# Designs tried in a protein design chat: VH-VL binders against IMP cyclohydrolase (purO). Part 6

Target 1, 198 residues: IMP cyclohydrolase (purO), of Methanopyrus kandleri (q8tz52)
Amino acid sequence: MYVGRFLLAGKLEDGTPIAVYGVCSRSFSDRRIEVREGAAFVVPEDPSYITENPYVTYTCARIVDEFLVLTNGAQTDPIADKLESGVPPREALVSVTFAMDYEHDEYNTPRISLITDGETFWLGRVAPEEVYFRVMKPKDGEGYLLSVYGEYAEVPSKPNMTLDREDPLECDPVPSFEHYVCSVIARHDGGRWSLEAR
Below, E stands for the ipSAE of ESMFold2; O stands for the ipSAE of OpenDDE; V2 stands for 0.75 times the mean of E and O plus 0.25 times the DockQ between their complexes.

## First folded at step 1 (VH-VL)

Design iv2G12 (framework fv_ivicentamab_arm2)
Fold by ESMFold2-Fast, scan of step 1:
Structure iv2G12 (fold): chain C 198 residues (1-198), chain A 120 residues (1-120), chain B 110 residues (1-110)
Amino acid sequence: as target 1 above (198 residues)
Amino acid sequence: EVQLVESGGGLVQPGGSLRLSCAASGFTVSSNYMNWVRQAPGKGLEWVSIIYSGGKTDYASWAKGRFTISRDNSKNTLYLQMNSLRAEDTAVYYCARTRDYIYGTKFDYWGQGTLVTVSS
Amino acid sequence: AYDMTQSPSTLSASVGDRVTITCQASQSISSWLAWYQQKPGKAPKLLIHKASSLESGVPSRFKGSGSGTEFTLTISSLQPDDFATYYCQQYNSYSRTPYTFGGGTKVEIK
């Protein structure tokens, strides 16, 4: 199934909080994620694409204090900045994601955003026909999956996947995603978030 | 803590081949952009090639088709395969790390260099 | 691709002098320029990035300035340890040639 970009959040069976931002794309497969000093970036694999496509690069992950922010676009940095300034998670997520609205590109691409402190997860989606924001607290093994397109293109009100494997990319339905390009996996271990590019 | 150590340089005849190695410690080569930069005796610095963290590569126009940059992630080592060598390729070859374009592509760590001499 | 021109190619100065090195890009590189110091027989050392941002541990007498096509490196009070060749390097993220170095400026004390 083709989902576009996706967010996966929850707790592994051993209780480890985890979140994933992933990219699937039919058109722009020449991208990867770079992790640097508490942040992750979607970048062109080939720097020459930066000249030809200025909209290909964006921050997809930020760590601010106890908070992790994962999004599919330019809203990552403004959300993280509000958290750093002391704005509560719900307000930071809702105000920024809604004000920036879905991307007014050829596809009217929805914005999806996640904030988590490892216990509480704030998830939102803004699209032309839909605006949803929810707060959830997963139990061990419970996952929440939200995508831009397809079967998971709606903020779940209850867990919609099981995190029954150590590698979240191997948890159903992720292996079934078409045109997978790259992802960043965040784990909350030892009281801190860590990021890994895939 | 971060170290880059080049090896494989030496004397080679025109038309010959040579493979340079760069052993990295204190960080993972596959998570960074890795470069080869050379310097001919008494001359300036000249960029040769890059391998991006995702594995794609780029080359200076004069190096395309003759030089191949690669890495072995299990050995945390960078390589430069040089073919069809010319006298003009005589230089000290440095391996150097750059990060990425978002934070600016600066060479923050360099090896000590390995001398390649091409002469008949 | 960018041509980077440094001037002067050689500079002689006394300890305590103010030294200025210029770097010109053939087209605008915004502020995407780094400065390196290379001592004889050694690898280059990064001094300044993004035209004016001093690296940790680099003495405050080193200052970078400029944007667009004209950049300068200034050493406000030359010390014996500053005998070296200095290189500018562009890394404009939109260049199809990712990096281009200037020709270098050799600073000779005396």
Scores: ipSAE 0.006, ipTM 0.440, lowest interface PAE 11.1, mean pLDDT 85

Design iv2P16 (framework fv_ivicentamab_arm2)
Fold by ESMFold2-Fast, scan of step 1:
Structure iv2P16 (fold): chain C 198 residues (1-198), chain A 123 residues (1-123), chain B 110 residues (1-110)
Amino acid sequence: as target 1 above (198 residues)
Amino acid sequence: EVQLVESGGGLVQPGGSLRLSCAASGFTVSSNYMNWVRQAPGKGLEWVSIIYSGGKTDYASWAKGRFTISRDNSKNTLYLQMNSLRAEDTAVYYCARLGSEYFYTKGHAFDIWGQGTLVTVSS
Amino acid sequence: AYDMTQSPSTLSASVGDRVTITCQASQSISSWLAWYQQKPGKAPKLLIHKASSLESGVPSRFKGSGSGTEFTLTISSLQPDDFATYYCQQYNSYSRTPYTFGGGTKVEIK
């Protein structure tokens, strides 16, 4: 199935909190994710695109204190900045994601945003005909999947996937996603968040 | 080269105040989680306080209200303001950085330590 | 609270001996445990992070093992430079919480 960009959040069976931001694209497969200390960026595979089209590059992940922020666009940095200044997660996510609204591009692309401290997960989505916000507290093995398009386009009210594999990208339904391009996997083993590009 | 150098320790009377400094080189304190850890003579290590990269702080329960951690980004320096000092605060005070490598690495292990500065609280 | 208990508190050994130091956590900390070496008058030095990952420049005779609540540091062939105090430290926390050190194990010459 085709989902576009997606967020996956929850706890592995051993209790490890995890979150994933992934990119699926029919038209633009020439992208990758670069991880820096505390941040991750979606960038074109061809470096010349970064210079000629700077808006193609965006921050998709930020770590601020105990919080991880994952989003599909320009809202990542403003959300992270609010958390860094002490704004609570709900207010940080809602005030930025919904004020920026969906992207008024050819596809009216929805914005999806996630904040988590490893126990509580705040998920939001804004699209032309709907705005969703939910607060989730997954148990061991429980996952929440939210995508831009397809069957997972609604912010789930209960767990909608099982995290029964150590690699979250191998948990159903992720292996069935069409036109997968790249992702960042965040893991928290009780110390702090760490990021891995895939 | 990455290093931390503490200063400001010395002899102070009970009830007195003292400010410790920790100068960093080779990295930026504002981009890291910085800590104070102390060690009483002949005793073990005891965590005192942290300042996160975002500026939020946290303290050991016995330090709350008496100690304040802060930083000066322009000087790349960490501070610990200690008030209402007691004899049991006598210790070598270390500044230490939490590791910040990503993907299953150091996490909250202390990867860089200063040499320590001795604080003696005595009449 | 994460209580960390090290045993023994003091260990007498000779050069060439195999020594084992144990660290017990009051609740599971997964693999988020570090080991430090402290020589007299010096700052602690990180030896091992994430229970078993050896720091660059640390001799291979040092080995960390364990997970959950029980951890060990083993020195397979004790050298003169290894007489020091060793500390474990947990860092398994979902929030801004105190970092807890073990009480230390002093490895001294017989």
Scores: ipSAE 0.000, ipTM 0.449, lowest interface PAE 15.1, mean pLDDT 84

Design pa1E8 (framework fv_pabinafusp)
Fold by ESMFold2-Fast, scan of step 1:
Structure pa1E8 (fold): chain C 198 residues (1-198), chain A 125 residues (1-125), chain B 112 residues (1-112)
Amino acid sequence: as target 1 above (198 residues)
Amino acid sequence: EVQLVQSGAEVKKPGESLKISCKGSGYSFTSYWLGWVRQMPGKGLEWMGIIYPGDSDTTYSEKFKVQVTISADKSISTAYLQWSSLKASDTAMYYCARDYKITYGSGYEVYMDVWGQGTLVTVSS
Amino acid sequence: DIVMTQTPLSLSVTPGQPASISCRSSQSLLHSDGKTYLHWYLQKPGQSPQLLIYKVSNRFSGVPDRFSGSGSGTDFTLKISRVEAEDVGVYYCMQSTHFPYTFGQGTKVEIK
């Protein structure tokens, strides 16, 4: 199934909080995620390529204090900045994601955003037909999947996947996603978030 | 202005090889797929296949998979349709067309919106 | 492969009168993303095909209001509210929901 960009949020069976931002795209398969201290960026695979298009290069992950922010676009940095300034997660996620609205591009691409402190997960989606935000507290093994397109393009009201594998990308239905390109996996280990590019 | 400009008409004999071209201008060549369509004299349109110029990923109609090769050179915004050995039955007008655009990581708009002027290929003995 | 069947194969229309072309697919054209990738093209004599309607009912840039598309699932219709001399040519429906893309046989529209 084709989902476009997606967010996974939840806890592994051993209780480890996990979150994933993933990119699926046929047209932009030459992209990767670059992790630096406290942040991750979607960038061209070839570092000599220069682009002025923010849809091609953007911050997809930020760590601020106890919080992790994952989004599919330019809203990542404003959300992280509000958290850094002491704005509570719900207000930071809702105000920024809604104000920036869905991308007014050819596809009216929805914005999807996630904040988590490892226990509480704030998830939101803004699209032409839907504006929806939800707070959730997953139990061990429970996952929440939200995508831009397809079967998972609605903010789930209950867990809609099981995190029964050590590698969240191996948990169903992720292996069935078409045109997978890259992802960043965040794990909450020893009281802090860590990021790894895939 | 967005344009697809195709190479000129060709007159060939059976067994000869041929490579025709389609050059895009006025848009980002690697932001769109590019398709090829055949129209035999007095007949309708037949979809042959499609290529993504960014990584040369191709999808063919089964009827054409063995007959032709589709390729692209993104450095000069040009796509190609090639025959290793022409047959009289290859006589047709060949069109290239700009196909769907996918925004980074999201969405389809799957239709052919801009067409080349066509390349007439005549194969006779 | 999905078979696209157009009716009628030819139409002779008095200028100013309406015309209607039907297109039927051998299976549903509803994509898993919720969109239906059924498009209409016009090929005027001696010219390349040009896009008229995309995704069932959307008029392409510059296409006159007299053209409209409708339908769902397997049954689609292109309507011209008042045919003008410049509308002469062969009309094709095309599906791009599944590979390979397939075209209808074409409907030739002529002026009486």
Scores: ipSAE 0.000, ipTM 0.449, lowest interface PAE 15.3, mean pLDDT 85

Design pa1G8 (framework fv_pabinafusp)
Fold by ESMFold2-Fast, scan of step 1:
Structure pa1G8 (fold): chain C 198 residues (1-198), chain A 124 residues (1-124), chain B 112 residues (1-112)
Amino acid sequence: as target 1 above (198 residues)
Amino acid sequence: EVQLVQSGAEVKKPGESLKISCKGSGYSFTSYWLGWVRQMPGKGLEWMGIIYPGDSDTTYSEKFKVQVTISADKSISTAYLQWSSLKASDTAMYYCARDTPKYFLSGYYYMDVWGQGTLVTVSS
Amino acid sequence: DIVMTQTPLSLSVTPGQPASISCRSSQSLLHSDGKTYLHWYLQKPGQSPQLLIYKVSNRFSGVPDRFSGSGSGTDFTLKISRVEAEDVGVYYCMQSTHFPYTFGQGTKVEIK
């Protein structure tokens, strides 16, 4: 199945909080994720083709204190900046994602955004047809999957996947995604987030 | 939805100039490379070159670099293939085709949407 | 320039039977990024070429699953598991790993 970009959030069976931002793309397969300290960036595979265009190159992950921010676009940095200045997660997520609106490209690509402190997860989606956000507290083994397109293109009201493997990319339905390109996996390890590019 | 529409067939004499067009619609014209491909009567496909309409950046196959000029007018979402002086050997079907978006590995692309073709006949 | 060689040049197939087309490049098409930029196009009689398979094995949108691509390095294959009347035309492989892009000479597929 083709989902485009996606967010995966929840807790592994051992209770470890995790979140994933993933990229699937028919047209943009020449991309990778680069991790530096407390941030991750979607960049072209060849560094010589890096641009300032936020639909091509953007920050997809930021760590600010106890908070992890994952998004599919230019909203990552403004959200992280608000958290850094002391704005509560719900307000930071909703105000920025809504103000940035969906991407006015050929596909009217929805913006999807996630904030989490490892216990509470704030998920939001802004699209031409809807603006929706939800606060969740997953139990061990429960996952929430939100994608730009396809069967997971609605902010879930209950867990819609099981995190029954240590590698969240091996949990159904992720292995079935078409045109998979890259992802960043975040794990909460004893009071701090760590990022791994895949 | 996404389409490329080319200008109509041309019948010309050797030495005449010619400019054929390819108009894009249903997508961001300035965000994708656009290529030109020649097919001589009864022969296979030959890649001629590409243009990025957003800044008119061009890359040509060496064989075609001196034969033609590729250009674009982004205000009307139209690309052009032009000859200053036609030769009988230019008789062919010419296709335009959308290549992948710029900002990825340049020159390692595929063409996904094709125009209907413009038949150019050059005879004395 | 990279030379692309297709075999056979023509193929006559009974409907429902499989067909296989080979494409060989004069140099490896493996790019330094780990990807192989070999694609397959079909030109039906009187029509523009249409993309079938990109980067060796990926079916383009709308292409039936009876079409499959495989290969690596310099040796590539397009398979049609069961040929239908609508599959008649000339098949071209194309490489875009190296400039300029180059096409094979084409394989004409006809129904018996």
Scores: ipSAE 0.000, ipTM 0.432, lowest interface PAE 15.4, mean pLDDT 86

Design pa1K11 (framework fv_pabinafusp; at its last look DockQ between E and O 0.29; V2 from the best seeds 0.00; counts 0 for: pae E 13.0 > 2)
Fold by ESMFold2, look of step 2:
Structure pa1K11 (fold): chain C 198 residues (1-198), chain A 122 residues (1-122), chain B 112 residues (1-112)
Amino acid sequence: as target 1 above (198 residues)
Amino acid sequence: EVQLVQSGAEVKKPGESLKISCKGSGYSFTSYWLGWVRQMPGKGLEWMGIIYPGDSDTTYSEKFKVQVTISADKSISTAYLQWSSLKASDTAMYYCARGGSRFYKYSWFDPWGQGTLVTVSS
Amino acid sequence: DIVMTQTPLSLSVTPGQPASISCRSSQSLLHSDGKTYLHWYLQKPGQSPQLLIYKVSNRFSGVPDRFSGSGSGTDFTLKISRVEAEDVGVYYCMQSTHFPYTFGQGTKVEIK
């Protein structure tokens, strides 16, 4: 199935909090994610192809103290900036994404966003047809999948996947996603977030 | 249930062509690497190559690259191993096996097909 | 190509006793991503290979807990804590850290 860009949030069976931001794309397949100093960036495979298109290059992850911010676009940095200023996660998520709205690009691309401290997860989707935000506290093995398009293009009210593999990208239904390009995996281990690019 | 079902045993003469098949079911065929492994009579296992059926991205062992062609028809969830001209030394059991998802090509194989015995003799 | 060397090549075991199979690689199997892609398979007589252990020490679903794997770098071990009659067959290690993927020569395990 085609889902576009997606967020996965939850806990592995051993209780380890995890989050994933993944990129699936029909049009921009030559990209990767680069991790630097508690942040991650979607960039072209070849730096000479850098563009101003925010679908192609942007910050997708930032770590702010105990918080991880994970999004599909330009909202990552403003959300993280509000957290640095002491704004609570719900307010940071809602105020930034409501003000920025969906991307008014050719495709009217929804914005999907996640904030988490490892126990509480704040998830939001801002789209032309709806705006929805939800807070959740996953139990061990519970996963919440949110995508831009397709079957998972709605903020879930209950777990909609099981995190039964050490590698969250191997958990159903993720292996079935079409046009996969790259991902960043965040793990909360030893009281801190770490980022791994794929 | 995830299954790989291979075509039946073949008895051929040197110089003949052959195409054997491996049909996947119970999973998204285009989302996982699929490998081919040879086992010569009384010998161990040899990796021949892998294909990602979603886009036909194929990596061969150098030993086999000019000897066989690995391909897939995603419309019928089937991978193929082909020879244009068989040799007696091609007599072996051939297995297909499912690897990891697209981004995880450094992977292990599970499940394996039942094998296709190819016998080439004059 | 990475040479995978198994020892012993043949092993006769009394039922209920432990067995240990060594696999050495000609180069480190530590991948640049920090993971080690060393796997173990069992081929029972007349059957296809079946996965036992993946990435050194991870037991595949349905594999009895008497099987365990360990090792790092170039030196790896498969252990069977109590060999049973159904464990007979040929055991192979395989590396997928480097192309081409390569198997060890196999270790035939028989019951005395």
Scores: ipSAE 0.000, ipTM 0.486, lowest interface PAE 13.0, mean pLDDT 89
Fold by ESMFold2-Fast, scan of step 1:
Structure pa1K11 (fold): chain C 198 residues (1-198), chain A 122 residues (1-122), chain B 112 residues (1-112)
Amino acid sequence: as target 1 above (198 residues)
Amino acid sequence: EVQLVQSGAEVKKPGESLKISCKGSGYSFTSYWLGWVRQMPGKGLEWMGIIYPGDSDTTYSEKFKVQVTISADKSISTAYLQWSSLKASDTAMYYCARGGSRFYKYSWFDPWGQGTLVTVSS
Amino acid sequence: DIVMTQTPLSLSVTPGQPASISCRSSQSLLHSDGKTYLHWYLQKPGQSPQLLIYKVSNRFSGVPDRFSGSGSGTDFTLKISRVEAEDVGVYYCMQSTHFPYTFGQGTKVEIK
C-alpha cells in the first residue's frame, strides 16, 4: 500500500518509547535523512543537487529538552522553537500545525505533526476535510500509525498497530508500504532521545 | 540454500532487443533489493541499478538509466534486465546480486548469480 | 559520482606472505546513520564476485580470519595476513553510502 509520509509512535514491548517519521514517494525517491546535533533533515541524495536546490531541504525531527518533534514539513522548526521558549506541547502542536494549514499544492497535502516526551504523545493532522488533534498515552507494545494517504490517514482513537518487533519498521503494516525512501527512528533510552537515519 | 540463477549466454547483432533473467530461490524474493552489475571483458565491475521486487521500485545509475530497463515478476521470483536496441559496447558479463532488505538499501551484495555473457557483434 | 581508487593495481605475493590493498574514495563514505558502507569482494578466476568484508571491518560468514578490513572517511585497507593459493583473484572495494554505488578498478593478486 502507498501511504506517502507517515508517523509511527508508541512503546515497544519492553517499554521503550519510540517514534518514526518515514517517507514513501512515487515522485521523489532521490532523498535521504541526515541526523546532525539532535535534529534530522530530509535532503536530496546527491550532494550536488543540494547545492543546486538548497530550499528543497526541510527539518523532519528536532529534540528540545525532554521533547521530540517529528513532522512532514516546514512546521517542525516553529513547533520546536515554541517548545524551547516554554510553550506547552499541546499549544505548540495545535497552534503551528493549524496556522500553517495543509499544503495548497496540487495534492492538498495534509500536515502531520507529533510531539512526545516519551510518556505522552501529541498527534495532529490538518487536511481540507478535517482538523484533528489527540493526546495519547500508549501502553507497552501499543503503536499509533498516521499517514498522509491511504488506510491510516486518520488520527487513530485507539492503538492501530502492535510494536512486537525490536525494529519498529518491521512491525506490521510498515513492511507493506510501497515506494519506501527513508526514515528517522527515535528511541528514548530513559534519559534522552536518540535519532537514527535509515 | 539462497541462490540466484541467471539465464544462458547470448550472441546478438547491434540493434537487436534482449531480455536476460535472474531467478531467486531459497529466500523471500519480494523482501530484498536485487542489483545488476556489468563487467566488460578484462575490465572492472560497474553498478547498473537496483530493484525492490515487492513493488518494482527501481534506482538506476545515470549511465544506464536510458540504456536498459530493470523489472521483476514476483509470481516466478525472477528479475530481468532488458535492452531495446543493443550496441557492440554492451558486450559484457552481466551479474545479478541480492542486496539488503526493504529498509536497508545502503547495503552490500550477497549472493551473486553465476553471470550471463552477452556478446554483441556483426 | 564517487570515484573509488585502488592501489596497487596488481600484487605478486610469495605464499605465506602478507598482502595489503588500499581503497580511497573521492568523498567521505560516512552515512548520515553513522555507518560507513565500504565493502570488499573477491573475484576468483572464472567465478562471480564473492563478499569478503562489509561495512569496513565485518568479515562475512565463512571468510577466514586472515582477512581484515580497516579505515574511515575516505581511506580504507584490506589486509591478508598470510596469502594462500586460494586467495588468487581480483579484489574490489565498493561503496554503497551514495547513489550510484561505485566500485574500485580492482587489484589483481597472484602467487609468485
Scores: ipSAE 0.013, ipTM 0.614, lowest interface PAE 8.2, mean pLDDT 89
Fold by OpenDDE, look of step 2:
Structure pa1K11 (fold): chain C 198 residues (1-198), chain A 122 residues (1-122), chain B 112 residues (1-112)
Amino acid sequence: as target 1 above (198 residues)
Amino acid sequence: EVQLVQSGAEVKKPGESLKISCKGSGYSFTSYWLGWVRQMPGKGLEWMGIIYPGDSDTTYSEKFKVQVTISADKSISTAYLQWSSLKASDTAMYYCARGGSRFYKYSWFDPWGQGTLVTVSS
Amino acid sequence: DIVMTQTPLSLSVTPGQPASISCRSSQSLLHSDGKTYLHWYLQKPGQSPQLLIYKVSNRFSGVPDRFSGSGSGTDFTLKISRVEAEDVGVYYCMQSTHFPYTFGQGTKVEIK
């Protein structure tokens, strides 16, 4: 199954809050995620191809105090900036993602956004045909998967996967995603988020 | 629930061929490595090899590479371990176990099948 | 091949007392990805092996907190703070850092 980009949010069985942003791509597969200074960036594998094209190189993760922001595009920084200014997560997520709308590339790529403080998760998707935002509080072992395309291209109203492994990327259906490129895994420990490029 | 169900016990004679099976359920069978482990009577565990059912990529222990064949039929979520010619020394319990995803070949095994007892005697 | 050496090979423990099993590898189990793929399994009598600890120190789901794993490099330890009757069986360490994957000889734990 091809999903394009995906967000995974939830808690491991041991209660560890986690969030993942993953990239699958039929084209432009030579990408990686770089973690630096409380943020993660999707960049070309070859640094010589770094561009200002927001669809190719973009911030996909930012840590703002107790909050983690994950998105599939240019909405990451504006969301994070609102959080830094004291805007509530729900408002930050909705206002920015909605205002920026879906990506007006050749595919009209939906925007997917996530904010979490480790207990509450704010998830949203803006597509040409729908706009949907939801708040959830995952229990231990519960995961919420949202993708740009495919079976999980709807903001889930209930957990739609089980986080039954220590590594969220090993949890179904993530291993079955086609054209997998890279991911960033965020883990919440001791009230602090950490980012790991994968 | 993730489960691995293995075929029933086998009683064979030396020189006979044998193919035992391990059927996975409750997970994406083609997305995880699957390993085979031998346990001779009263002995410890021995890793035999692993297979990725998605593309049938297989890695063997050198000890077992020429002794057995590991295969999979992803259409029915089943992995196989087979011998062309059994020996008495092949008498053992054989376990299948789920490994890591395609991205984590070095992962641990969980869950395990219930095991298939193979007895080879004249 | 990586040789995994467990000590002791057998252990008889009074219920409520602690137990410790050592697993030593002939080579470092630190993988190039920075992780150490050393796992512990328990095979209870008449049963299939079951995962206890993965990647040195992570308790698998449902495993009581009296079980703990530690170690690095080539030296690893499984500890049971208070052995219970249900803990009887053979414990195996396994490395999956290097091919071929290899198991320790097993440590048989019995109750006195």
Scores: ipSAE 0.015, ipTM 0.575, lowest interface PAE 7.0, mean pLDDT 92
ESMFold2 (binder alone), look of step 2: mean pLDDT 93; pTM 0.953

Design pa1K5 (framework fv_pabinafusp)
Fold by ESMFold2-Fast, scan of step 1:
Order: C-alpha cells, then sequence, then structure tokens
Structure pa1K5 (fold): chain C 198 residues (1-198), chain A 122 residues (1-122), chain B 112 residues (1-112)
C-alpha cells in the first residue's frame, strides 16, 4: 500500500518506548535521513548539493530535554522551539500544527505531528475535514500508526498495530508499504532518546 | 495569478558549472511539486525530475539523476536546476512547471515558466 | 520506460475543419486507483507548453470546448472540432501513470 509519510509510536514488547518517522516516495531513493546533535534531517543523498543548498533540507526529528518531536515537515522546528521555551506539549503540538494548517494543494495534504516523553504520546493530524489531536499511553507491545495516505490516514483512537519485533520497521503493516525511502527510528533507553537513520 | 518566472538565458563553455532558477508566485509554493522539463533544439519534451519544496523531496528520471541536481529554497519561493560540469549535449531550453497531482502522487503540469535557454559551446 | 507514440507527426488543416491526434502507450495507463493519467499539452511557436486536457478528458481552465480528449488503456485521441489560427503549434501527450513520466514525440499542427 502507498502511505506517503508516516508516524509510528508506541512501546516494544520489552517496554522500550519507540517512535518512527518514515518517508515513502516515488523516488529512486535519492534522499536519506541524517542524524546530528539531537536532530534528524531529510536530505538529498548528494553531499555536494547539501553543502551548497542549506535550505533544501527539513528537520523531521528533534530532541528537546525529555521530549522527542517527529513531523512530516516545517512544523518540527517551531514545535521543538516552543517545548524548549517551556510550552507544554499539548499546546506546542496543537497551536503550531493547527496554525500551519493542511497544505492547500489538489489533495489538501494533511500535516502529521508527534511529541512524546517516552510514556505519553501526543499525536495530531490537520486536514480539511478533520482536526484531531489525541493523547495516548501505549502498553507494552502496543503501536499507533498514522500516515498521510491510505488506510492509516486517521488518528487512531486505540492501538492499531502490534510492536512484536525488535525492529519496528519489521512490524506489520510497515513491510507492506510501497516505495519506502528512509526513516528515523527513535528509542528511549536509559532515560534518553536516541535517533537512528535507516 | 499563478506565475513561474525563470532566470535569463545562459551561454557557457563545456566543464563550467551552472545553476538556473524558477520563482513561483500567486500560490502556496510549498503545496505543489515543481518539475523540470528539457527540450533540445528542434526536439520534443523530456521530463527530468520534480521537487516538493515543502520538504525538498526529489524524484529524478534515471537519465538525469547523475547529470543535474534539483533543489528549492522555500523562504524565497524559488526552485533550482544545477549542473556541476556542463556538456555541449546540455544545450537546450529548460522549463519549470508546476505539478498538480490528480490521484496521490501522479502529476500533470498545470502552469509553466517561460523557459531558460542554455547554450553550451566550445 | 513507457513509450508514447503520436500519429500523425504533422498535419495541415484548413481553418474551421476538424483535426484529430492519436497517442498510443506501450502499456496500459490505467492506475490501480481506477484513473488514467494521460494528459495533452500545446506548445505554440516561441512559447512554453500549456495544459489542454488532463486525465484523458478533462479540459483545463480557459481551454475552449472545441478541444476534447478520449480513450482508455493504451489508445487515446485529442480532437479539435473546428481548428482556428490560434491552435497552431506542437501537441504532446504525456503519461504519469508509470515512472518515469514520458511524453510523446509531438504532432505539429499548421494551417493550409
Amino acid sequence: as target 1 above (198 residues)
Amino acid sequence: EVQLVQSGAEVKKPGESLKISCKGSGYSFTSYWLGWVRQMPGKGLEWMGIIYPGDSDTTYSEKFKVQVTISADKSISTAYLQWSSLKASDTAMYYCARHRYSGKYLPYFDYWGQGTLVTVSS
Amino acid sequence: DIVMTQTPLSLSVTPGQPASISCRSSQSLLHSDGKTYLHWYLQKPGQSPQLLIYKVSNRFSGVPDRFSGSGSGTDFTLKISRVEAEDVGVYYCMQSTHFPYTFGQGTKVEIK
């Protein structure tokens, strides 16, 4: 199935909090995610292009204190900045994602955003017919999957996937996604978030 | 009014680098893909690649993946097409065009720039 | 890559007479979403291409109703019910169902 960009949030069976931002695109995999200094960026694979054009990247993940922020676009940095200034997670997520609104293109592409401290997960989606934000506290093995397109394009009211594999990308339905390009996997281990590019 | 304004004509020698631009106005720049199309003198249209300026997601035709780099600066609503080392065979008219998706990711070009003529001669 | 073949390569039309251009794809352009992503463009002399028809049969904004598109699968047609002087140029079909997106070689329309 084609999902576009997706967010995955929850706890592995061993209790480890995890979150994933993934990119599916009709590309030749000519982009990747680069992790540096508590942030992750979607970047072109050509290193010379990256250095010549600093504005062609966007931040898809940021770690601020105990919080992890994952989004599908330009809202990542403003959300993280609000958290850094002491704004509570619900207010930071809702105010930024709502104010930026869905994209006014042919499909009115939604914005999807996630904040988590490893125990509580705040997930939101803004689309023309729906503005929905939910606070979730997953149990061990429970996952919440939200995509831009496809059958997971609604903020789930209850867990909609099982995190029964050590690698969250191997948990159904993720292996069935078409045109997978790259992702960042965040793990909360030993009281800290860590980011891994895939 | 939707408008795409491209940079002016270029005359270059083989081996030189070049970066041409396409500035969008009259619409939400980050909400639409922008594509580049090449037309060699007296020949037809060739799709080169597209970029989504909101997150710089790019897709290239395999023929052009190693020849050019497509980028965008959303702060100034401008997309770019760049060569590190031009060849005489790069002589062509280059158009930028706004992609409107009819479906999920299946584009058609609704508005086109005026074109940038690039001439590469020894 | 999908090959798009246009016929004829050129045609000369008396003003007021109809014209038709065919476009054939090397494989079906029907997408799994039930839609067909075949589009038609006109490039007037010295100008940029402009969109005429998208998804087989939909006229783009401002395009006169004398232009119509039809077809399915691999065979598509653009018809002009009454050719006018302003319609001269090169017509291109394009498919975006399959990656990479490809254009036909073009059909030149001129007035007698």
Scores: ipSAE 0.000, ipTM 0.422, lowest interface PAE 20.7, mean pLDDT 85

